# VH-VL binders against Prefoldin subunit 4 (PFD4), part 6

Target 1, 129 residues: Prefoldin subunit 4 (PFD4), of Arabidopsis thaliana (Mouse-ear cress) (q9m4b5)
Amino acid sequence: MQQQGSKSGSEMEVTWEDQQNINIFSRLNNRVHDLDDDIKSAKEKCENLEDAGNELILADEEMVRFQIGEVFAHVPRDDVETKIEEMKEATCKSLEKLEQEKESIVTQMAALKKVLYAKFKDSINLEED

## First folded at step 1 (VH-VL)

Design p5 (framework fv_polzastobart)
Fold by ESMFold2-Fast, scan of step 1:
Structure p5 (fold): chain C 129 residues (1-129), chain A 123 residues (1-123), chain B 107 residues (1-107)
Amino acid sequence: as target 1 above (129 residues)
Amino acid sequence: QITLKESGPTLVKPTQTLTLTCTFSGFSLSTSGMSVSWIRQPPGKALEWLASIDWDDDKYNNPSLKSRLTVTKDTSKNQVVLTMTNMDPVDTATYYCARTYYYDSRGYYMDYWGQGTLVTVSS
Amino acid sequence: DIQMTQSPSSLSTSVGDRVTITCRASQSISTYLAWYQQKPGKAPKLLIYGASTLQSGVASRFSGSGSGTDFTFTISSLQPEDVATYFCQQLYTYPWTFGQGTKLEIK
């Protein structure tokens, strides 16, 4: 039932291999969209935690108001500093992993796009955004 | 008949550069979707993917080794060459080349492998 | 990098038995998983790709299943020639990574 490869087609014909390449590109493109959202969120959180940590370094109070989402609490300054540092480390590491995954996928997409555009020229539009 | 065979030195000294050649027959790296990958296996350990080169000369290298790895092809000779710099005893492994193919929305597979060549890095 | 963990690391069983090997990915890889057989002193041989598609020429007693993070490889009735180490591989993202292998032996 399954066959490996197929005979070469003309520039205007879609072969089975061409359809597979298009399907792979579509799957990778969907993953990149998800990753872009996650990366944007992680970048903003990492920056906010860096700013919060810097502000606490200058604080003189032993008790500070700490916000987790929409919840506010009064906690010891040292506990807040530890919490911010832990959250920063976790978030920045997550950001690095997401960026590495995106780089890998973008590289794969570039290879597929090159193959498809070489054959179909302006006849194919591979949407990335 | 599809065949791949690795060739190169079996003994390498620490800090030297390793050059391995994969010579294949029964397929062409000019065929769309076709690529060749290099994989290694230290004695008694797992397989580790090193690099791939495709029909369009696009190259993919393992990030943990990227600065040490170069992969090239000679389509007229049906050969793919792996170069790995700054060899260390921990790089002692059997090195394989394998035919790699884009097949469908589920990605790639490596369907034909060379016999492998054991490269020992002496202390 | 995506980490691939196989279980068990080794197993010993009898001819005719059903053998099950599992592979777990540290993050979702959909169905972008292959299974290989490696006999002593030989190169790996592709058995299954796309998590569940049997490679042409491979005996029907071999099968694969799973998606996401958890995958299973099964030999329905073990034969003497099946003594080998079996490896899973994710091909979802670079770098491609392999499991540590499962060594299968006959009692």
Scores: ipSAE 0.000, ipTM 0.515, lowest interface PAE 17.5, mean pLDDT 81

Design p6 (framework fv_polzastobart)
Fold by ESMFold2-Fast, scan of step 1:
Parts: sequence; structure tokens; C-alpha cells
Structure p6 (fold): chain C 129 residues (1-129), chain A 119 residues (1-119), chain B 107 residues (1-107)
Amino acid sequence: as target 1 above (129 residues)
Amino acid sequence: QITLKESGPTLVKPTQTLTLTCTFSGFSLTTSGVGVSWIRQPPGKALEWLASIYWNDYKYNNPSLKSRLTVTKDTSKNQVVLTMTNMDPVDTATYYCARMGVYKGFDYWGQGTLVTVSS
Amino acid sequence: DIQMTQSPSSLSTSVGDRVTITCRASQGIRNDLAWYQQKPGKAPKLLIYAASSLQSGVASRFSGSGSGTDFTFTISSLQPEDVATYFCLQDYNYPRTFGQGTKLEIK
């Protein structure tokens, strides 16, 4: 324990509402970190499926040839195209939802930051990693 | 106050193209997370989502109608436009535009405009 | 496409009764579900979003619950002005899909 000699800053009353706003900001900031990881993963998958779909659409082949062990297999191109389109739609929509969630959270954090800084000025520092 | 209003023809002949305009106030399509959607409802039937356009120019069309649908926005006029080609009597419905807020689905709706497709 | 199934298709009950409507998604949709009220000749009105959140200005007798695939909408004490058709909406994935609706009448 260390005693202060004197106060050099302003004294502010921290209300229950202020504490709740600070706690909400902290929770939202932690959620943004989780979302950034999810968005990165979803974006990579969406881009990979988009590229795969584009290459398949441009291909002249009716059937896709691949090798399993010593056997060469052919699968209909339209079946593969349909599956890629379904996976792309699902993944890219998931990406959109994650981006919407992040935008909502960022907007809420900005509003909370404005309210808290209006009252506390430089007496509060809201960290955004 | 948030308001939306649909405008366009109330009668369309088979094979014609329908163009509907949604004019809105009280919000901007430059706001992050916000979008505008088109939804229709045939008389006495369920609601069917048609298309959405978002603040960042993301556009999504109902797969069943994708080749017939175009959705565009003009942020300076606070308008969203739906174009649907090759109209058929089965497309007779009340057409709504609605705002999409983040996490809220369709939170504010226009009054709707009845479009009848008949020869 | 995600199929939304509502139960019942219609019901008739008395003022003051507790009313429950169920909505089932054909796959997991998290909490991306909304409930709408529609009166004849009018546009739908949002009542509940994110499965359980009450829209601003909506009466507290309306509530929602559930996550994943099974959802319920409840009116704790039916009022005469609640006569309407109620719809659920999933906004988890595209295309956005609505339930077929539940017509609520007072006997």
C-alpha cells in the first residue's frame, strides 16, 4: 500500500451507469478480437471457394479428373460446380454476418467512448487493441 | 423518424419489366451495417424475400428469381430501385421495401404497393 | 435453402390467455430469428429480433425464446388488438426465409 501525497487530477464521480458502460466496452473489445480471427478464417475460405468456382466455370471440361491411388476418377463438372456454389454461398454469407456483427460492435464502442470521454475527458483511457 | 415508401406501376402486362422505387428518410445507406430489402406477398400467401442491398454495395438476390432481379441504390437521393424482368401473373403481389438493421432483420417497412400482372 | 415451419397454422383463444407459437428451422440458425405481426391490409411490424430481444416500443407481453433450430413466441396475456397473423424470419443465411404464418383469432 502506498499513500499519495496530493491529487493532481480531477475527481469524478463514477456512477453505477458509468461502471456498466466501462464493463460493456471491455466485453465488446474482447469480442472484436474473437471476431477478427473468425473473419480472417471465413474470408480466406470464401476467397478460395470463389477462385475454385471461377476456374471451374471457365473450364472446358464436362468432367473433372482426379487420381486416388492407382485409379483415375471422373466426376460430372456440374455436380462439383453445384457443391462449390453451395459451399461458397454458405461461407460468404457467414463472412457477411461476422462483418455485420463487427460493424455493430465498433459502432457501439464508438458511442460508449463518446459518452465516457465527454464526462471523464483524459481521466479515462479506453484501450482498443 | 424512419419512413420508407414504394412507388411504381400498379398494373403490368405479362412479359413486361417491373421497376419499383423505394424512397426513404430518417437514415442513410452510408451507415455501417444498414441495408434495404425488397419483400413481396401474394394475396393471402406468405412473405417472400426478393433482394437486399447493403451500405457497402453488397447485393443479394433470391436464387429462385436471380436472373430476373436487379437491385441498385442512389445514396444521394435516398432511393433503392428494384427491377424485375419477364413479369407473369404469378408475380401478382404486394411489394414492400424494408430497412435492415444489424441483428434486427427487417425493422421498418414501407406501406407496400400492390402490383397486378394481367393482360 | 433454410425451411421455416410454424405451428400451429391458426388458433382461436380468449382475451387474457397465454398464447405460444413455435417456429422450427431446418438447420441451425444461432439466434438469427425475428418475429413479425401483420394485420389485414398492413405491412408487417417487427416485434422480436435476435430470438429474444424486444423491439423498442413493443408491449412487454410479447416475448421470444430459443436458439439453434427451435424457437417460441409468447403473448403472456392476449389483448383484442393482438388479432393478427404472426410470422418468423431467419436472417442467418441467404435466401432469407419466412415461416408460413400463424393466424391468431379471438373466439
Scores: ipSAE 0.000, ipTM 0.514, lowest interface PAE 16.9, mean pLDDT 81

Design p7 (framework fv_polzastobart)
Fold by ESMFold2-Fast, scan of step 1:
Structure p7 (fold): chain C 129 residues (1-129), chain A 125 residues (1-125), chain B 107 residues (1-107)
Amino acid sequence: as target 1 above (129 residues)
Amino acid sequence: QITLKESGPTLVKPTQTLTLTCTFSGFSLSTSGVAVSWIRQPPGKALEWLASIYWDDYKYNNPSLKSRLTVTKDTSKNQVVLTMTNMDPVDTATYYCAHTGYSSSWGYYYGMDVWGQGTLVTVSS
Amino acid sequence: DIQMTQSPSSLSTSVGDRVTITCRASQSIGNYLAWYQQKPGKAPKLLIYAASSLESGVASRFSGSGSGTDFTFTISSLQPEDVATYFCQQYHSFPLTFGQGTKLEIK
């Protein structure tokens, strides 16, 4: 005889396995937060390098001005183009790996939520920051 | 708010030298990365880029006109001056100065995002 | 120098119509293309850069597409205030070059 679940309630007991899953979720959530910061930084860097690459198209001289931190230097256009391409490729590949890592972690967190919410329902809060 | 305005003679005789001044506000040509460009448009014709001058006095001139063009700046007056020698009737055009948009600390957005109203220069006897 | 060719040189259509103009570069320019609008008696206004990026403050009915040598500018629903001449510009190589312009009029 199949019966409907009554209602979500407060359960005063947490098993060892439940605690392990909660701990794993918390670690993954903290890592996603750190990844979001890294992804934002990498994305901004990729966009800045794209803009810098576009600027080089306008130069009709062999020497161009390139900003490195607080210093502007005159360098040959071809050297700057090569450096920008290398930095862009490295940064964009890093960005892709960071985004793939985040997607994997988010998927794992979703799976843990299903397990924990099936047992605890409203008795546990696993919301992400 | 960025504004630019061209000034200079509206009539020039053949063989004379044209001098146009661009006076601007809302930005400084001493600010790293800033540039001002000159563009012209003969009546009913396409736009033609003439020259650009950067905050550090870097100058880029259209190769087809390079020997005739001089661009200078006076940052204390917020002015850029274009000089074009040996004027010919075919140089009759509306002359514009424009601000180059700056989208990144690493370079320029390749758009002339704010333009002066333009000044018509007629070359005729 | 890179030559930019626009088509058509002029067109006349009705308010609410979808308008398309094209620009062809004499050699590949990637996505380094801008579109400008120039209303009678006024300076040009930047509408689109990087072939498809809408400039801040520009109405969403304007759009651009294309890469390499063939580019398209579209107005999804023509408004009376869109009567103007439209210019494409390449910024892939020096010197900077513009198309000859497309004059848009309402029937």
Scores: ipSAE 0.000, ipTM 0.487, lowest interface PAE 19.5, mean pLDDT 78

Design p8 (framework fv_polzastobart)
Fold by ESMFold2-Fast, scan of step 1:
Structure p8 (fold): chain C 129 residues (1-129), chain A 121 residues (1-121), chain B 107 residues (1-107)
Amino acid sequence: as target 1 above (129 residues)
Amino acid sequence: QITLKESGPTLVKPTQTLTLTCTFSGFSLSTHGVGVSWIRQPPGKALEWLASIFWDDDKYNNPSLKSRLTVTKDTSKNQVVLTMTNMDPVDTATYYCARSFYGDYRAFDIWGQGTLVTVSS
Amino acid sequence: DIQMTQSPSSLSTSVGDRVTITCRASQGISSYLAWYQQKPGKAPKLLIYAASTLQSGVASRFSGSGSGTDFTFTISSLQPEDVATYFCQQFKSYPITFGQGTKLEIK
């Protein structure tokens, strides 16, 4: 063992900087879990609107039932088609934004993992579960 | 330690239904974002994704195989089951199950050892 | 479906050489790309995820780069134990798709 005594030991200590990086990783990991739920919800909504739009194309009805709150209205099919397309564009754009945010966060987490694993190696386990 | 293991018949006749079970340990399908996927590899060929099932019972099946595929889970038993109908000799492959994550860059991080399924009369 | 094309399909080189494999996606996949190593008779092993992040425990001679549609996997100094088939995978969208594989052998 030709290692320096306290100098070698201090290299293994968790610094304030290291603790901050660990804390940031934990916060980002929690945000990813929240984002997964939001993305799943938005994706399902986007897919449902796509299905609704396709169903209208196949329908022979000129007037369709459309629910606004507790009220059902008979609306021209073209108006409903326009409304669905507007909602789809908004929802799918929101989904894209959420996916971009998750990509940014996961990239940040990967960078933090590199820093922490380079220093601590087997001494730290950053499992994201 | 995280492990997954495939089990089921190694020999299937054409037109029969294949049922494979993936039994895993070291993680739970009740954990947010976690899933299990099925992947196959014909001898000497590329990997082909078959199906995925996630913690919330959300399912994805390869559209190339249409309604031939069904994937289910039993979270309390740590098991995922793949069913594939109307087997054909071209379906001869090693079938793997692997841990997966929803909307995550970690990909398939832990794989089972695989089970070779031969489809022959 | 997103098609993943690897190049080359096979290569034979010498211990200590720098090895480069490329993977191209038919559509933009951001950084949702992984690289796997598969030795004969064994299951694939994850080496790289998020296009450039080494899986824990993977040797530092392995690296990945790229984003969008064009990706590169590199072994900086080939070792005998690196003889294997390497696959890329996209998971930006379903169905999940893999490259056709690159078989790496030593001369």
Scores: ipSAE 0.006, ipTM 0.609, lowest interface PAE 11.2, mean pLDDT 84

Design p9 (framework fv_polzastobart)
Fold by ESMFold2-Fast, scan of step 1:
Structure p9 (fold): chain C 129 residues (1-129), chain A 121 residues (1-121), chain B 107 residues (1-107)
Amino acid sequence: as target 1 above (129 residues)
Amino acid sequence: QITLKESGPTLVKPTQTLTLTCTFSGFSLYTSGVGVSWIRQPPGKALEWLASIYSNDDKYNNPSLKSRLTVTKDTSKNQVVLTMTNMDPVDTATYYCARLTTVTKYYFDYWGQGTLVTVSS
Amino acid sequence: DIQMTQSPSSLSTSVGDRVTITCRASQSISNYLAWYQQKPGKAPKLLIYAASSLQSGVASRFSGSGSGTDFTFTISSLQPEDVATYFCQQTYSAPFTFGQGTKLEIK
């Protein structure tokens, strides 16, 4: 019932809607690059905190030696665990949020590519940088 | 969405080496704050934690099993492998792999179905 | 190693009853305690983590409380599908250790 190949015969006039879609795609593509940098940074921070937590479990000690800058202290394990847990919650949950945002944006970009390529085909370049 | 599945031999002779593979989906070990662990349960008995491997490739093995245990991962294939040497009839158990969440607290939120390994002559 | 002791080892009660299971650690584990449900022939299922946090998708009739060495798991109104063995686990230090389990039956 649908007309076969109707989109392939479309006129190459750029409408206001087309310009908006192109602009949105460009903004989303730029956001993905920013997110990739943020995700990389957040992963490094989360991994460092995860490493610290793992070391405490491996040591199986009630008191641990903890270094912040040039300060070395022997602190109760529970206190260090609590601090690491708080930092992990903040940092690793932030990482999860950034990854979810990227997934949403990539999905939106795919939808926009489908719409724009259906109309313009080879006449438009929507390559991701 | 998140699934884990154990595979390997169901029958092992005393002194042989057991190799089990955990294949998972719905999460990645490229992601921080997670790991995969091996837990076993002899018939009718309590659960016993064996080993964990974390996303950053940190590993911890149960000290009571000493150097009998090796755990490795192939992050690109979503697989974790447990090797246990010198099997004995007392090692007869259902072996599970499970996801270890490490962000807020340590716990096993998703488990494989388990595979029964019988050690007998 | 931290030893985990559960009480009772088994109990039988009626649908609609409140069920309480206790878990005791041989040393303080703060709130690094999880509760699992295991039905016959099945893998364990996480119900409670961090002593009192309900896992997503788990029925609200299940709850946990406690800190340090003494922990309680409660089913506010027992349902037929709750027949299972329940295990506590400490994740405070390696090796992670489990209680011996509590078998729950309905009469």
Scores: ipSAE 0.000, ipTM 0.565, lowest interface PAE 14.5, mean pLDDT 82

Design r1 (framework fv_rolinsatamab)
Fold by ESMFold2-Fast, scan of step 1:
Formats: C-alpha cells, structure tokens, sequence
Structure r1 (fold): chain C 129 residues (1-129), chain A 121 residues (1-121), chain B 107 residues (1-107)
C-alpha cells in the first residue's frame, strides 16, 4: 500500500495559477477598501442634498446660503433649488454605479475564496479589510 | 425622451442681431439650468452663458456679456439666446444644452441639434 | 480662465485598437472633468461625468482616469461607431472651458 493523504498537507505546492488568484484577491480587496470610502462620501452627499432640499422648503427667505466646497454664498432661492436637484440626480446615479461595482467585486472575491479554500483549507488566511 | 429642438439656420449681416430658440421637452423645464455653447468651424467649443428658467437669473462668460442676452418662456418651455453686434468671427454652430450642477460648475447631459449662424464678411 | 489642452489633435486608428486621449488643465481642477463625443454633423454627446460615471447607454469600452491637471479618456477596443471627435470639459470654475478636441479617424 502506498501512503494515503501524504500529498495533501505540508507538501502541497502553490502553483502559478494559485499565486495569480491570491494576487487578484489582494487587488480586489484593496479596491473594495477604496470603493467603501467613495460610497460613504457619495451617500453623505446624497443625504446632505436631501436635507438641504427639505431645509429650503422650510425657509421663508428670498435669498439662501448655499455651500460649494468650503465656500458659502448667498444665492436666490430658486437658483439653489435648481442646483440641489441637478446635483442630487447626478450624485445618486454615481452612488448606484459605485454600489454595483462593489457588489461585483464582492462576488468575485467570494468565488476566489471558494477556489483557494478548496485547495488550501486551514493553510491559507484570506483577510478582508 | 429628453429633447432640445432648436430653430433653423440663419444668415446675418455684420452689425445685426440673431435670436436662436431652443424648445425643451421630456423633463421639468424649470428644474435645470439651460446653457449656450458655440462651435466655430475648425475650432473647439466655447461656453456663452447659463440661465435658470425658474427665476430667469443669468451668468455670462465675460467675452459675451456685452452682446449676449439669455431669456426663457416658461409657458412654452423655450430658451432663447440673442447675440447682438454680429461680426464675421461669430459664424458658428450655436447649441443649447441642459446643465447638471456638480462640484462648483456644470456639465451637459443633453444637447440641442445646433443652429448654424453665418455672418457675411 | 482655465485652459484645457488636448493631445493628440488627431489619431488614425483601426477597429479593435486601444485609443488614449489626454487632456491637461492649466490649473488644478480636482476630478471635475467631463468627456463628450461628437460625430460629423451632430451635436456633442455626454460620455463620462461626475467621478468617472458613465452616461446611460454609453458602452463600457469608454473609461477615464486622472485628477488634478492630467486626465485621460480611453477606448479599450475601437468600434466603427467610435470614429468621432472627443472633447474634455472642466467644471471646476467659471467660465466653463473645453479642450480643443481630438479627432479619431480611420487608418
């Protein structure tokens, strides 16, 4: 009888394909980290625009204070209303795209984990951010 | 579904004025700025100005401020650009375009088909 | 005013080629750049806006990159309908300004 299972353990080799999969996982993990920052920023922007729109409805002023970057200006109410609506539509579309990209990457990472864990079991640790 | 339809081509003499129209459909006219951009033959795009259809507030490129007048008619969802004291160098295709405000300025998601204005030399 | 310089002014390419167009701003504009496509006899059409967002209906072969002063539009695999002139536009400050255009023409 030849020994059984001795090939599945400390003598398991990391192939070029395995190394590529590990490298791809690392790259995707880093992209998810960057993407989370972008998504957080876009969500805050969407929420702030929603809040600004609601605040404008409550304001009984012809001129309102509007922030662009870190600068505030006194702008006619209808100009602010138009700008908020334009920015909201653009920002929400950007947020949707970023969220879709993240879901795609998360799905790819799950597939790579499945392949790598099938071969290496407890001998590999795929850390997420 | 968003459409911007402009008036037809014009031939003008130096010193005269031209008024180009842009009829909007498929969206709430007062919810977006309308911009005007021109393109001279063999040259790039040049921003003329913007108007908020809700209140009629305008902002102009300094190069055009003394000659350009932007107006709107909310009842017909139509924007107008009038350019006075025409010169030969004003020969160009004039576009209306719907603005999208982001950051500290605007980009343009929908454009009219353009109006060729020819000024005789 | 912020000057936008595009290069090259024209490029001859074949279907399937990767095409890269560069746009340089005379001042920092963060990421506030939009890209447009204009086919002969037609108006410009928005391709990319607001943080590399692709306009609805625009093929995924179009992408952009860059921040600050140097920006790039890439067409990963040129198709027959992509032969057109491309323009960048900054919207960091007024007046709004455009690049001089890059004509992508058949080799």
Amino acid sequence: as target 1 above (129 residues)
Amino acid sequence: EVQLVQSGAEVKKPGSSVKVSCKASGYTFTSYYMHWVRQAPGQGLEWIGEINPSGGRTNYNQKFKDRATLTVDKSTSTAYMELSSLRSEDTAVYYCARGRYYGSGSYFDYWGQGTLVTVSS
Amino acid sequence: DIQMTQSPSSVSASVGDRVTITCKASQGISSYVAWYQQKPGKSPKLLIYAASSLQSGVPSRFSDSGSGTDFTLTISSLQPEDFATYFCQQYNSYPLTFGGGTKVEIK
Scores: ipSAE 0.000, ipTM 0.604, lowest interface PAE 11.3, mean pLDDT 83

Design r10 (framework fv_rolinsatamab)
Fold by ESMFold2-Fast, scan of step 1:
Structure r10 (fold): chain C 129 residues (1-129), chain A 121 residues (1-121), chain B 107 residues (1-107)
Amino acid sequence: as target 1 above (129 residues)
Amino acid sequence: EVQLVQSGAEVKKPGSSVKVSCKASGYTFTGYYMHWVRQAPGQGLEWIGEINPNTGGTNYNQKFKDRATLTVDKSTSTAYMELSSLRSEDTAVYYCARERYSSTFGYMDVWGQGTLVTVSS
Amino acid sequence: DIQMTQSPSSVSASVGDRVTITCKASQSISSFVAWYQQKPGKSPKLLIYAASRLQSGVPSRFSDSGSGTDFTLTISSLQPEDFATYFCQQSYSVPLTFGGGTKVEIK
């Protein structure tokens, strides 16, 4: 990690420790942005799986039907429902884990922000999602 | 028998348009999303987009958004992909493929035989 | 876009060999990976989808593993009919993206 080229607050010197804290905050903020993208995608997938399950439940057919000549074949709906439910459980749990990781990072950022603002006050700009 | 049958090979000049058809049979056409995927000779697979045959709603790969148009004709159970402003790098086999589930999750379980589109001067 | 990097690009193996193909996503995609088989001159065929579910009719010698960014397709005992190119695909977000493919040559 390099401090060369960094700028201090106008009337206060930035120490090496301060610069490391600023760099850590920047890294955590970037990770939050990445997590927000992942959370958005996972949420959409979770919602799509819920919609697919609801669509299947609302279907008026107990069996999925297809015709081969004069004979009708049936595929159990419950098999498809089970698979959708398993995918939904996996996706929604993944979403929960991503959201928990974001909460942890946000808490760490808040602590760093408090330390940095106590020293630099309004002279520091900490970008945050 | 679930089947997707595509139109035949096309030879097109640069700057023209091509429209490939995909006729579905053996299942409820409006119950499943249809995807379009291409493969340049000796290359990998590239997703173009998807369409909901029930609603006509589409989602495109941004690379193709301004040139590709996906449509369906419910009365004939046929999906179409039109690609405009053709370039030599559009030479590829174009596939239609059915979504595995009744909603879009991006898994393609039944594929058409492919349509070779050659763009040459 | 999520990039899927597949390795190796080709492998030559004998009947009965265990073949392993790897796929790496440029970002976490949880378990949203599918694997396809494509034989020369034919359309791709879905092998595995959605958290390691084997497509109906696919032999049990095909399996996959992995989550997050690193994924593996395994053929436990290669058969002559397994000569093909194999592709991974992420289904986590649009646009859907595929790996570059791995060509399996059977001696």
Scores: ipSAE 0.000, ipTM 0.524, lowest interface PAE 18.3, mean pLDDT 80

Design r11 (framework fv_rolinsatamab)
Fold by ESMFold2-Fast, scan of step 1:
Structure r11 (fold): chain C 129 residues (1-129), chain A 119 residues (1-119), chain B 107 residues (1-107)
Amino acid sequence: as target 1 above (129 residues)
Amino acid sequence: EVQLVQSGAEVKKPGSSVKVSCKASGYTFSSYYMHWVRQAPGQGLEWIGEINPKSGGTNYNQKFKDRATLTVDKSTSTAYMELSSLRSEDTAVYYCAKVHYRGYAFDIWGQGTLVTVSS
Amino acid sequence: DIQMTQSPSSVSASVGDRVTITCKASQGISNWVAWYQQKPGKSPKLLIYAASSLQSGVPSRFSDSGSGTDFTLTISSLQPEDFATYFCQQGYSFPRTFGGGTKVEIK
């Protein structure tokens, strides 16, 4: 509590508690940036898999070219279609989980920002975005 | 009044460990985080980690997490940084630094400890 | 990690000159920046932290400006004791990171 004048207790609460909250905020902020990158990557993968599936539907060949790393293989169309659908489902589940985690962390950061703002006022301007 | 006094220079062989001490005076030791920063030629100032003297809780730069160990002795108001598996690129001046009361910045610095790792 | 890029790496100046040093963060850090002065063989000395706050005992000729990604340290009228290396530091994210330094030397 910083409202009441106290020589050591108030200073200790401000210093220790504030440092803990700053540290937690910094770690969460780093995680949000990492999550934003992961979410963007997962969205691109979902889109690419959807595009690949659509291209496969338009193909009139029984065998298609499939790339794994540096190796290209010709595999039956129905095998590739199954694999694409499995990867798409896994990626979409991952994306949903990442978005839920971000929402939770953003909520925690907002709470920490309120605490820090109450103590520091205009000397801190914490931006989540 | 407020000061941090570090142990003296060390010369170490590759593969050994070094432990640097930092004795605090003039403030309440448990009220402020203690940080460790090194300065190697060409690398600039590099943050190693922090310790909460009240709880003993630590947070490390990922680059040093496997080799650095931060500890405190509250009875003597002394912080320690141990760095293991020393390499020639660990040659640097190592500083302890007290966090400013508003957090994140470092208001009081030790005089520095030169650690030389020679092969 | 947040990269802090300082410019210039060195500047030659005379007593009485206005000196400006810039620091750019690789991402937004709000106003969580600190500035340090270091003389050869000495530890860094905190000059300024967020909210235009001068560390006690630091002369008023030192000032800072900026927010977000672009920050500036200004010495309004350089004195003989100001010839030193200056560093910026971000406090927004872990790990804490520093600029590469700017050496202010005699012209």
Scores: ipSAE 0.000, ipTM 0.522, lowest interface PAE 18.9, mean pLDDT 79

Design r2 (framework fv_rolinsatamab)
Fold by ESMFold2-Fast, scan of step 1:
Structure r2 (fold): chain C 129 residues (1-129), chain A 119 residues (1-119), chain B 107 residues (1-107)
Amino acid sequence: as target 1 above (129 residues)
Amino acid sequence: EVQLVQSGAEVKKPGSSVKVSCKASGYTFTDYAMHWVRQAPGQGLEWIGEINPNSGGTNYNQKFKDRATLTVDKSTSTAYMELSSLRSEDTAVYYCARYYRSSGWFDPWGQGTLVTVSS
Amino acid sequence: DIQMTQSPSSVSASVGDRVTITCKASQSISNYVAWYQQKPGKSPKLLIYAASTLQSGVPSRFSDSGSGTDFTLTISSLQPEDFATYFCQQSYRTPFTFGGGTKVEIK
């Protein structure tokens, strides 16, 4: 008859400090998901502005068409080119800040995981979505 | 230093064609549109057309569209203006000029090429 | 096409005088106007662009004003080297068009 090993008799105690760390990890994990959505949106905007700028460079037309709702407006090519470049620069700077914030948070989460998993091993699950 | 250097003066017979060159230096050739403007002796400035050096796309003044051809050679950073079916009225100094895409101004201008149409 | 009407066609002035040149567009061109100076036998030189920005190296006695359809170039104290023809230009729409020019002759 093999021994079951089903009861250890000792259990790790969760301290107030441990609970704080778990709560901090959860908050940071939620923030990372928000940042991932923001980063994805900023990247898509940056790519769309790059594409629009490249199309204007290749075009030989003086006027370009914008659509707001169902209304079309024609504006001078150079005005649009300037606006696109300004928006692109702003979006790229915003993207850099979002990526820097994510790196900081990911570093904090890794440190918390190391501390918590060292103590609790498989007794705790700090799984990201 | 940003510079546009044009080919030398030409004397042509009526009915012939002329091709003027404009060599750019000191900047990225494909970043700015190149325009062509002429000035008949004692007269004002008249816009001929523009070319996008990256795409080769052109836009012409209606007065010149049937006779003017604008081209570029990206490998040599050189723009060309060809004008066909020359008439005495085409006697003028022809300029190339760099257009900054978002500012609406010409800087620099080439030194000009005098084209004389004479029998 | 946008027509640029420039006045006067010529002006005679003495060193130290204020010279004013006017340019009128046939429709609104916002601030897409530039001013050029052309000396005999030379290519035009950019003086002012975007209806107020002075080109690098251009003396502060040159200034401009206006927006929409009415534009003015002013030389506050004419110098001997200012003998030249001056042109306004619109770059709002193609075909790009120029004023007829103003010849400034020093008495």
Scores: ipSAE 0.000, ipTM 0.488, lowest interface PAE 19.2, mean pLDDT 78

